# Ledger of designs, part 75: VHH binders against q9y6x5

Target 1, 379 residues: q9y6x5
Amino acid sequence: LPPKLLLVSFDGFRADYLKNYEFPHLQNFIKEGVLVEHVKNVFITKTFPNHYSIVTGLYEESHGIVANSMYDAVTKKHFSDSNDKDPFWWNEAVPIWVTNQLQENRSSAAAMWPGTDVPIHDTISSYFMNYNSSVSFEERLNNITMWLNNSNPPVTFATLYWEEPDASGHKYGPEDKENMSRVLKKIDDLIGDLVQRLKMLGLWENLNVIITSDHGMTQCSQDRLINLDSCIDHSYYTLIDLSPVAAILPKINRTEVYNKLKNCSPHMNVYLKEDIPNRFYYQHNDRIQPIILVADEGWTIVLNESSQKLGDHGYDNSLPSMHPFLAAHGPAFHKGYKHSTINIVDIYPMMCHILGLKPHPNNGTFGHTKCLLVDQWCI

## First folded at step 3 (VHH)

Design j15 (framework vhh_8dlx_2)
Fold by ESMFold2-Fast, scan of step 3:
Structure j15 (fold): chain B 379 residues (1-379), chain A 120 residues (1-120)
Amino acid sequence: as target 1 above (379 residues)
Amino acid sequence: EVQLVESGGGVVQPGRSLRLSCAASGFTFSSYGMHWVRQAPGKGLEWIGNINHGGSTFYNPSLKSLVTISRDDSTNTLYLQMNSLRAEDTAIYYCARDYWGESRTFFDYWGKGTLVTVSS
């Protein structure tokens, strides 16, 4: 009987929300499981890049999903929408559901996790839902639990994605205590529904469940705008991505574009590709543009207009505001254990270990997650 | 000031076609992706589809055969062509501006909407 794992993501769940709001259902989950207080995500701290890093264990420069909007200089293809299902963008890595299906006589199931409705290396999740934001959490959960209980070959790896609290974090900002309290209580209720459903179906005691997120959220303001149009005329470059990391493709000499940008604002750093800090692991990919602009936390890059975003992410991954958390429960995990920090790329080799899969080469370190697992020693 | 203004709604018979327009002003329209979203009476928001600044279109899988999204950057106008209209298509239709790949969670500007009623 193979081990089973359900990986759940609540998009944009900033780690310190756990300290500032009450989560009775999540707290009960953690009491009999494990909590990692901070997960250091990959740069840039965006949805598609970090969701793909969780399931591949790779930095963005290695798995190729380097932004939510990107351009490939070799093939001249453009990815400007998270609904783009061209397998080209996803084929630089092998996600865990593909490995799960190919190494063992096992199935995978997916409810909306980024990439799961795309055939990657000619392999699509055995059961999946095409992305549609209108589908309720309950319907996603019903499909996942049905597939976990009624599949042959057995579903051993399942994923579930939910858009909140990211949507509300953008709309209200993370400092809006009244609106965020309401949103986060609703999420806690959904976690309660998840646990209750698994118990009702007899899955709870034998299923490993990970609840995590891809990034956090920081407060933005109309007082913290960088007007790119005041720095450089649009005729000198093609804009590939805007904020808080702008990706610039020069139409003229790269040095001339760099010189126009480098002193435009004290609240952004301007990097030639080869000068991007090594700690970002954001340099060695054709989809990373010749010039990258990185705004300071809470600053928004705009094109001669105001911004309606009261919260945003994508900033430097060293910022605690950009960090999610990880909670887990199940036969593989200790009970009542709290851990301070892991890297988001460490999740993949841990999941491979739990499922008995041989991981593809990756940037994670299994040793960082050992203390979470009952079959490992953490000395 | 960024503005999005929908037009072209009204009462239409089942089986007929209708084209909605969204007039954009106050920003460089050609630099942004644009979305269509609808809300039926008593229901939540349903994403219809979008068009990126390069003209590539992406659709809600349940609606793809029934709708076409296009844009005219010379007039700063977004279009939604709807065919084979059904009673279930009765909704307020909104256009919304994409924010650089955040289409799963955030649109920064919305129009006020235009009502489409599919009835006799």
Scores: ipSAE 0.636, ipTM 0.838, lowest interface PAE 2.0, mean pLDDT 92
Fold by OpenDDE, second read of step 4:
Structure j15 (fold): chain B 379 residues (1-379), chain A 120 residues (1-120)
Amino acid sequence: as target 1 above (379 residues)
Amino acid sequence: EVQLVESGGGVVQPGRSLRLSCAASGFTFSSYGMHWVRQAPGKGLEWIGNINHGGSTFYNPSLKSLVTISRDDSTNTLYLQMNSLRAEDTAIYYCARDYWGESRTFFDYWGKGTLVTVSS
């Protein structure tokens, strides 16, 4: 039988939650598998970009999903969380479920993973759920496991997405121990349900399962706001994305806009597109706007308004608060092994290896994950 | 204080058109995207569509042919034009302000809603 892989994402699960809260079910999962304590995600540290990086192995400038909100100046198209189904935005890369599905005697399944309800390169997952935040984890899990167990051609790659603890992180802030304890307990229970379901169906021993996340969460405050209206008139630019990385499309001379913003706040870096730091790998795409603003950790960019967010993400991807974790279990993985750090783009070549797929050109390094795999040499 | 006030609802016969308004105050209206959402009796919330701060519109595919969203930034007003109304369009209609930086559609402020009843 071909190897099978289930990729699970709990949105906004900061890596150090594992150290600061109790996760009985997840810890059991880890004990029988592997843990990567920190995953360095891609800049910007947002949901759509990072989820697409996981399944493509590409930096954002390469796969073309450069933010949760995008604008293409040539076609005049907009991308947003409410308008994400145009293949135009996704077709700059080939996600792993498409690669998998194009193989003989294989199919892919998806429960609300970003991009899975869109025909990419004229291919859509054989089984998928349209995104609906109201659908329970149980229903998503039931569909995924049903497809993994009963499909023909067999589902060999599946994705499962859940919106927590991201939503709660935004609402309560990651430092709210009382509320976040409750939220994270629920997440651990869902992991318990997942494991139990897999065991009940006889999938547990043969299915490779990766549990990961796209980004972390940092504490925000009303005392740490950057008001752009104090620096520049709104008529001089179009805001494509706001915080903590603002994408600015000037309506007047770019230099004038830049000069008005460059000293707006000591807690915000302003970059012309050509001056964006190389380490971000966030320059070589037309969808990146002429000017970007990057707020310091915990600072929020606003338009003469108060932010109600107590937590946010999207900041510098070198910040530990932005980093998620990765845990995995299955025949491809060691048992009881812990690893310190990998890059989020490294997940793609690893998954391709597990599934026996030829990877598309990518930015990942397979060598970074060799120690997690039973069939690889680890020095 | 942020306020959103929907108006224009009422009883209308099938096949007729209706235009709803949402008056916004307490914030820089032109800087925000706005959404229309509805809730039919006994059903969950349904997203109708949105208009971003740049004026681009996006619609629920199931409703696209029947609705048009527009905005007037000079009067801080959001509009929903509905055509060829059906009984199933009976619902409370809400306007909501877009919340920047979210991974999924999120609204931080809602109006109280306006009731639209489509009946013969």
Scores: ipSAE 0.032, ipTM 0.392, lowest interface PAE 4.3, mean pLDDT 93

Design j16 (framework vhh_8dlx_2)
Fold by ESMFold2-Fast, scan of step 3:
Structure j16 (fold): chain B 379 residues (1-379), chain A 120 residues (1-120)
Amino acid sequence: as target 1 above (379 residues)
Amino acid sequence: EVQLVESGGGVVQPGRSLRLSCAASGFTFSSYGMHWVRQAPGKGLEWIGNINHGGSTFYNPSLKSLVTISRDDSTNTLYLQMNSLRAEDTAIYYCARDYWGESRTPFDYWGKGTLVTVSS
């Protein structure tokens, strides 16, 4: 019987939450599975970019989802709404559910994972839910488990996405122990519900389950604001993205805009596109703007306002606060194994291996994840 | 200090139209997208639609034929025009500011809401 995989994402689940809060259900999951303590995500450390990197194994410059707000200067298209269903934005890569459907007689199922309600290379997930934030975790889980048990061709790859703890991380900040404790306990209870549902339906022992996230969260403050309006007049540029990575499209000469921005704040780095650090792998795409501003951790770029968010992400991907974790359980995985760090792009070739799929060329390294797998040698 | 203040709610008869307003202050209104969201009694939040800083509108497909979102940047005001109101439109209606560069957490500031009751 072909192997099956369920990929679950809890948006904004910072890796060190596992050390600072109690997760009895998640710990039971890990006890008979594997834990990767830190996953080094891609830059920028935002939801759509990193979710697409997980399922393609590509850096953002290669898969084309370079931010949650984007502008393509060649086609003059703007992506500023997460409900935009234009396939144009997603067509620079082939996500795993498309590969799963095209290689053998297989189906994919999706509950809200970014991109799964969009036809990509004329292929949409066999079963999917249109994105709607008001749909409960239980309803998403009910649909996924129904499709795993009642599909023709069989569902071999399924995804499940949940917006927390990201929404609460933004609202309260990750250092609000009282509110974050409450939110994280609810997430642990949802993990318990997931495991219980899979056991009840007879899926648990034969299904590979990965629980991961796209990024972490860092504490922001009223005392750490960068007012972009103090640096440059709005008449000189079009703002494509604001914080903590501002994407600037000049309306005048690029060098003149750069010179107005370059020394405006000691807590912000200003890059011409060709000068963006190579380690970010954030340069070679028409959707990356001519000038990029990168705020220091915990600093917020604002447009002449005195209020700011208490938590944010999007910062330098070398920051531990930006890192999620990965936990997995199932017949493909060792039991009780802990691994320190992998790259988020390594998840894709690992998942292809588990499903017996030929991966598309990607930036991941299978060797980084082989120690997690029972059918591999690890030395 | 970012403030969003909704107005125009109240009791309205089925089949009638109603326009809600949201007065924004404490930020450069013209540079931000704006959203309308509602919550019916005993239910979760339902996204109605948004208007970006360039004036382009995007709507919940379930509501698209019944609502129109517009903005007046000269008065820092967001509007929601609702037509053919029904009992199921009874809800608290919230104005929300778009969270620049966020997709699945789309709002960073909310108003306190205005109650619309559709009753005969």
Scores: ipSAE 0.495, ipTM 0.770, lowest interface PAE 2.4, mean pLDDT 92
Fold by OpenDDE, second read of step 4:
Structure j16 (fold): chain B 379 residues (1-379), chain A 120 residues (1-120)
Amino acid sequence: as target 1 above (379 residues)
Amino acid sequence: EVQLVESGGGVVQPGRSLRLSCAASGFTFSSYGMHWVRQAPGKGLEWIGNINHGGSTFYNPSLKSLVTISRDDSTNTLYLQMNSLRAEDTAIYYCARDYWGESRTPFDYWGKGTLVTVSS
């Protein structure tokens, strides 16, 4: 039988939550599997970009999902949470579920993972759920496990997505111990449900399961605001994305816009597109706007009418607060092994290896995950 | 107004064949890819396949041997030929336009669906 892999994402699960809160179910999962304590995600550290990086192994500039909100000046198309289904945005890369499904005697399943309900390269996951935040984890889990267990050709790759603890992190801030403790307890219970369900169906021993996240969360405050309206007239630019990385489309001369913004705040770096630091791998795509603003950790870019969250993400991907974790269990993985760090793009070649898929060209390094795998040599 | 209307569903015995139709109106049919999707009772959506505007077809591996998708641009009609039907093929079958909309819908327009029941 072909290997099977379930990829699970709990949105916005900051890595150090594992150190600061109790996760009896997740810890049991880790005890019988592997843990990567910190996963360095891609810049910007947002949901759609990072989830697509996980399943493509590509930096954002390469796979083309460069933000949760995008604009293409040539076609005049917009991308957003409410408008994410145009294959135009996704077709610059091939996600792993498409690769998997193009193999003989294999199919893919998805429960609300970004991009899985879009025909990418004319292919949609064999089984999928329309995104609906109101659908319970239980229902998503039931569908995924049913497909993993009963499909022919068998589902060999599946994705499962859940919106917490991201939503709560935004609402309460990651430093709210009382509320976040409650939220994270629920997450751990869901992991318990997942494990129990897999055991009940007889999948646990043979299914590879990866539990990860796309980004962390940093504490924001009313005392750390950057108001763009204080620096530049709104008529001089179009805002494509706002905080903590603003994407600016000038309506006047780019240099003039840049000059008005470059000294707006000591807690914000302003980059012309060509001057974006190489380490971000966030330059070589037409969907990246001519000017980007990058707020310091914990600072929020606002307009006069903007609302503020108590927690946010999207900041520099070198910040620990932006980093998620990765845990895994199954025949492909060691038991009781912990690793310090990998890059989020490294997950793709690892998954391809597990599934016996030839990976598309990607930015991941398979060598970074060899120590997690039982069939590989560990340096 | 864009409209998609599925037809051809009904009760059929196992082993039989069935051809579903989707009548499209309100848009330039020939310019769009079209999809077939089904939903069995109590289950999630299953993608059956699609045909792009150029006539190329793509299928769910689980159904590839059992289904054929075609289109007639002169009549603005999408077809789904199903052969050797099984009980597990019982579902509501939808046609959907391969066009991007809002509100996180995979397709901007869906038909109301046609029920196919396979029973002995």
Scores: ipSAE 0.042, ipTM 0.349, lowest interface PAE 3.4, mean pLDDT 93

Design j17 (framework vhh_8dlx_2)
Fold by ESMFold2-Fast, scan of step 3:
Structure j17 (fold): chain B 379 residues (1-379), chain A 120 residues (1-120)
Amino acid sequence: as target 1 above (379 residues)
Amino acid sequence: EVQLVESGGGVVQPGRSLRLSCAASGFTFSSYGMHWVRQAPGKGLEWIGNINHGGSTFYNPSLKSLVTISRDDSTNTLYLQMNSLRAEDTAIYYCARDYWGESRTSFDYWGKGTLVTVSS
């Protein structure tokens, strides 16, 4: 029987939520599996970039999904997280479901993971759901488990995406213990439902399951705003992305725009593209704009208005508040093992190993995840 | 103060068309994507579709052939055109401002909604 893997993402699940809230179902999952306490994600710490990094093992500058809002100056195309169907944006990398379908007689299944409803290199996930936020977790789970049991060629790789706790993290902020407790309890119950469904269908003992997330969340405030309109007149530039990383396309000389923006606020860094810190791996792609503004943690860039946003992400990937976790269970994984930190790009070569796939060239290091796996020697 | 005000709702007969409007104020409308969302009596929120700041639209696949979203940046107005209305389209319709780059999971500001009742 071929090895099978289900990859589950709960959007915006900050790693330290595990320390501050009770997760009885997730803790039972971890007790007989593995936990990576922190996953260092890629910069920018946003949904589309990090979801694509998980499934390609590449930094954003290499896979081409460099933000949730992008502009290509040559083609004059615009990308947004709500208008993401053009394959042009996704074709700079090969995600794992494409590799899974092309290397052997295998199928992939997807419930809402970013990119899975787009043909990439002329290959779309064998079974997929068109993105629709109104579709319940239960319906997504029902489709995934049906496809895992009832497909020829067999589904060996499946993905499941859920929008919480990100939506509530933005609305309430991560420091709202009452509302976040309610939201996180509901997520834990969904994890319980997932495990119960897999057991009921006879999938649990032979299926590898990874539960992870793309980023964390930090507290924002009306007291921590950067008014971009007080720094520069909108006639000097085109705004491609706003907060907490602003992507600026100058309409005049780039140095003049830079000079108007630099030193405008002590709570943001202003970079010419070539001066973006090397540690971000965020320079070598035409979709990265000539000037990037990076707000300090918890600061929001606005256009002459207040913000009702109480939580946000997109900040520096060295910040622990931006880090998700990874938990896994199944025949490929040790039982009761805890690991401190991996890079989010390391997930891809690990998944390729579990599925017996040859990975495309990537930025991950298989050695970083070897200690999680029963068929590997930890050094 | 950011405000979104929906209008154009009311009682409409099955098979007819209806256009809803959303008047935006208190922000640079042309810089934001906008969404339409509805809630039928006793049911959860259903996302209808969006239009980005560049005018590109994306729709709920279940509703794509029945609705059109457009915007007029000169009047700060968002529109929802609905065709072939059915009883199941009875709902409160909300416009919502895109949470820049997070529109799949979050909306900054919502209007108070406008009620559409499809009945004979």
Scores: ipSAE 0.346, ipTM 0.701, lowest interface PAE 3.7, mean pLDDT 92

Design j18 (framework vhh_8dlx_2)
Fold by ESMFold2-Fast, scan of step 3:
Structure j18 (fold): chain B 379 residues (1-379), chain A 120 residues (1-120)
Amino acid sequence: as target 1 above (379 residues)
Amino acid sequence: EVQLVESGGGVVQPGRSLRLSCAASGFTFSSYGMHWVRQAPGKGLEWIGNINHGGSTFYNPSLKSLVTISRDDSTNTLYLQMNSLRAEDTAIYYCARDYWGESRTHFDYWGKGTLVTVSS
């Protein structure tokens, strides 16, 4: 009888794909649920940072997953691979599945959501799958639905992650309508399979389902490259992250490195850490490097070479191309309601409310999501 | 021009060991993480493991006790050591360059692959 929530992410699902392609299954889901047309994600607009923001309600500087590649200045540790399972990287925040398991003896289940195969504050999802990109959506869905139906204590929070359309967005670019149409149709079919499976198992009517994403995608080109090697020699710095946000750790005086970089390209902004714009909420963490380079939309930072990358993300979070959407269905949600925009950090306090959990301090505003919920007064 | 060339494949008997090499050119090899991936006949891709630019290795948990990944930055070469080979290790083995700052998507550049056949 406790409320149940399934949170689904399709990595790299740009919000305006919904307007430019047909999604019959997703549109049927939305018709009987809610749609938020744009979700303003956190900076930098990368997979690990934004997935952790969804489940903690925190900006990256607060939850500590500040990029997909990181260096911690205090401990001298490097995080440069998604298979690094050191809890150190994740322990600066408490994700919702940890809170869920520690309140009222509830269970959580996870199929590949970033962080769910790592013990965080000595707590790992009650049921989980170790990350493996080769595992099909069907197998992930089969495990999640089995755990939702057959668990004691009951699974009340479950997550499901899928790598597309991000992988194809990088390979083809979002402007490749032929290839993107094929990929997005497959995703819509997976959404149809999800709904059908939940209905067949008797879960659909009593389960809250959120379908969202971490970021969008923008078109890149071999004509829009910033060659970092033309700006500065490799001997002057250690590169912690490259593109479109380069994280620079100087091996010499910081001011000298900054001076070599600051006027190198008209398509890149160069910031000393203390000068990073406040609106990014990307400054107050030891894992944010002394110098950050931010490429303009569609520009790729390279090391004296071409780039195979036709699409990318990580850019300024004010860009609509970086925004995902959120769709939801279930007993907590209105039917047929459309909302223009929320912040990605607002998802966490909304999910806590649906599950009856007390949220940890967070950067989200519950008021921003009230109009989505049947038990709340909107205005 | 980025190029990755795998070598060292062939027919090997069950229980034997084999070392694959990947020769890299056209980029600053020491600045990139590198991956090994395989595809058995009629099956999907299976990630074997990777080594970051600092030399730290990460493995598919199902394969960790059977493989070792190493690199030689002075020769721009990536290695995969495989021990106790089984028939199910028959596959085309690919090396791939890490897509810098992308953790759960496709790789940047791939080699053409080298076939390993484990047969008596």
Scores: ipSAE 0.355, ipTM 0.701, lowest interface PAE 3.9, mean pLDDT 91

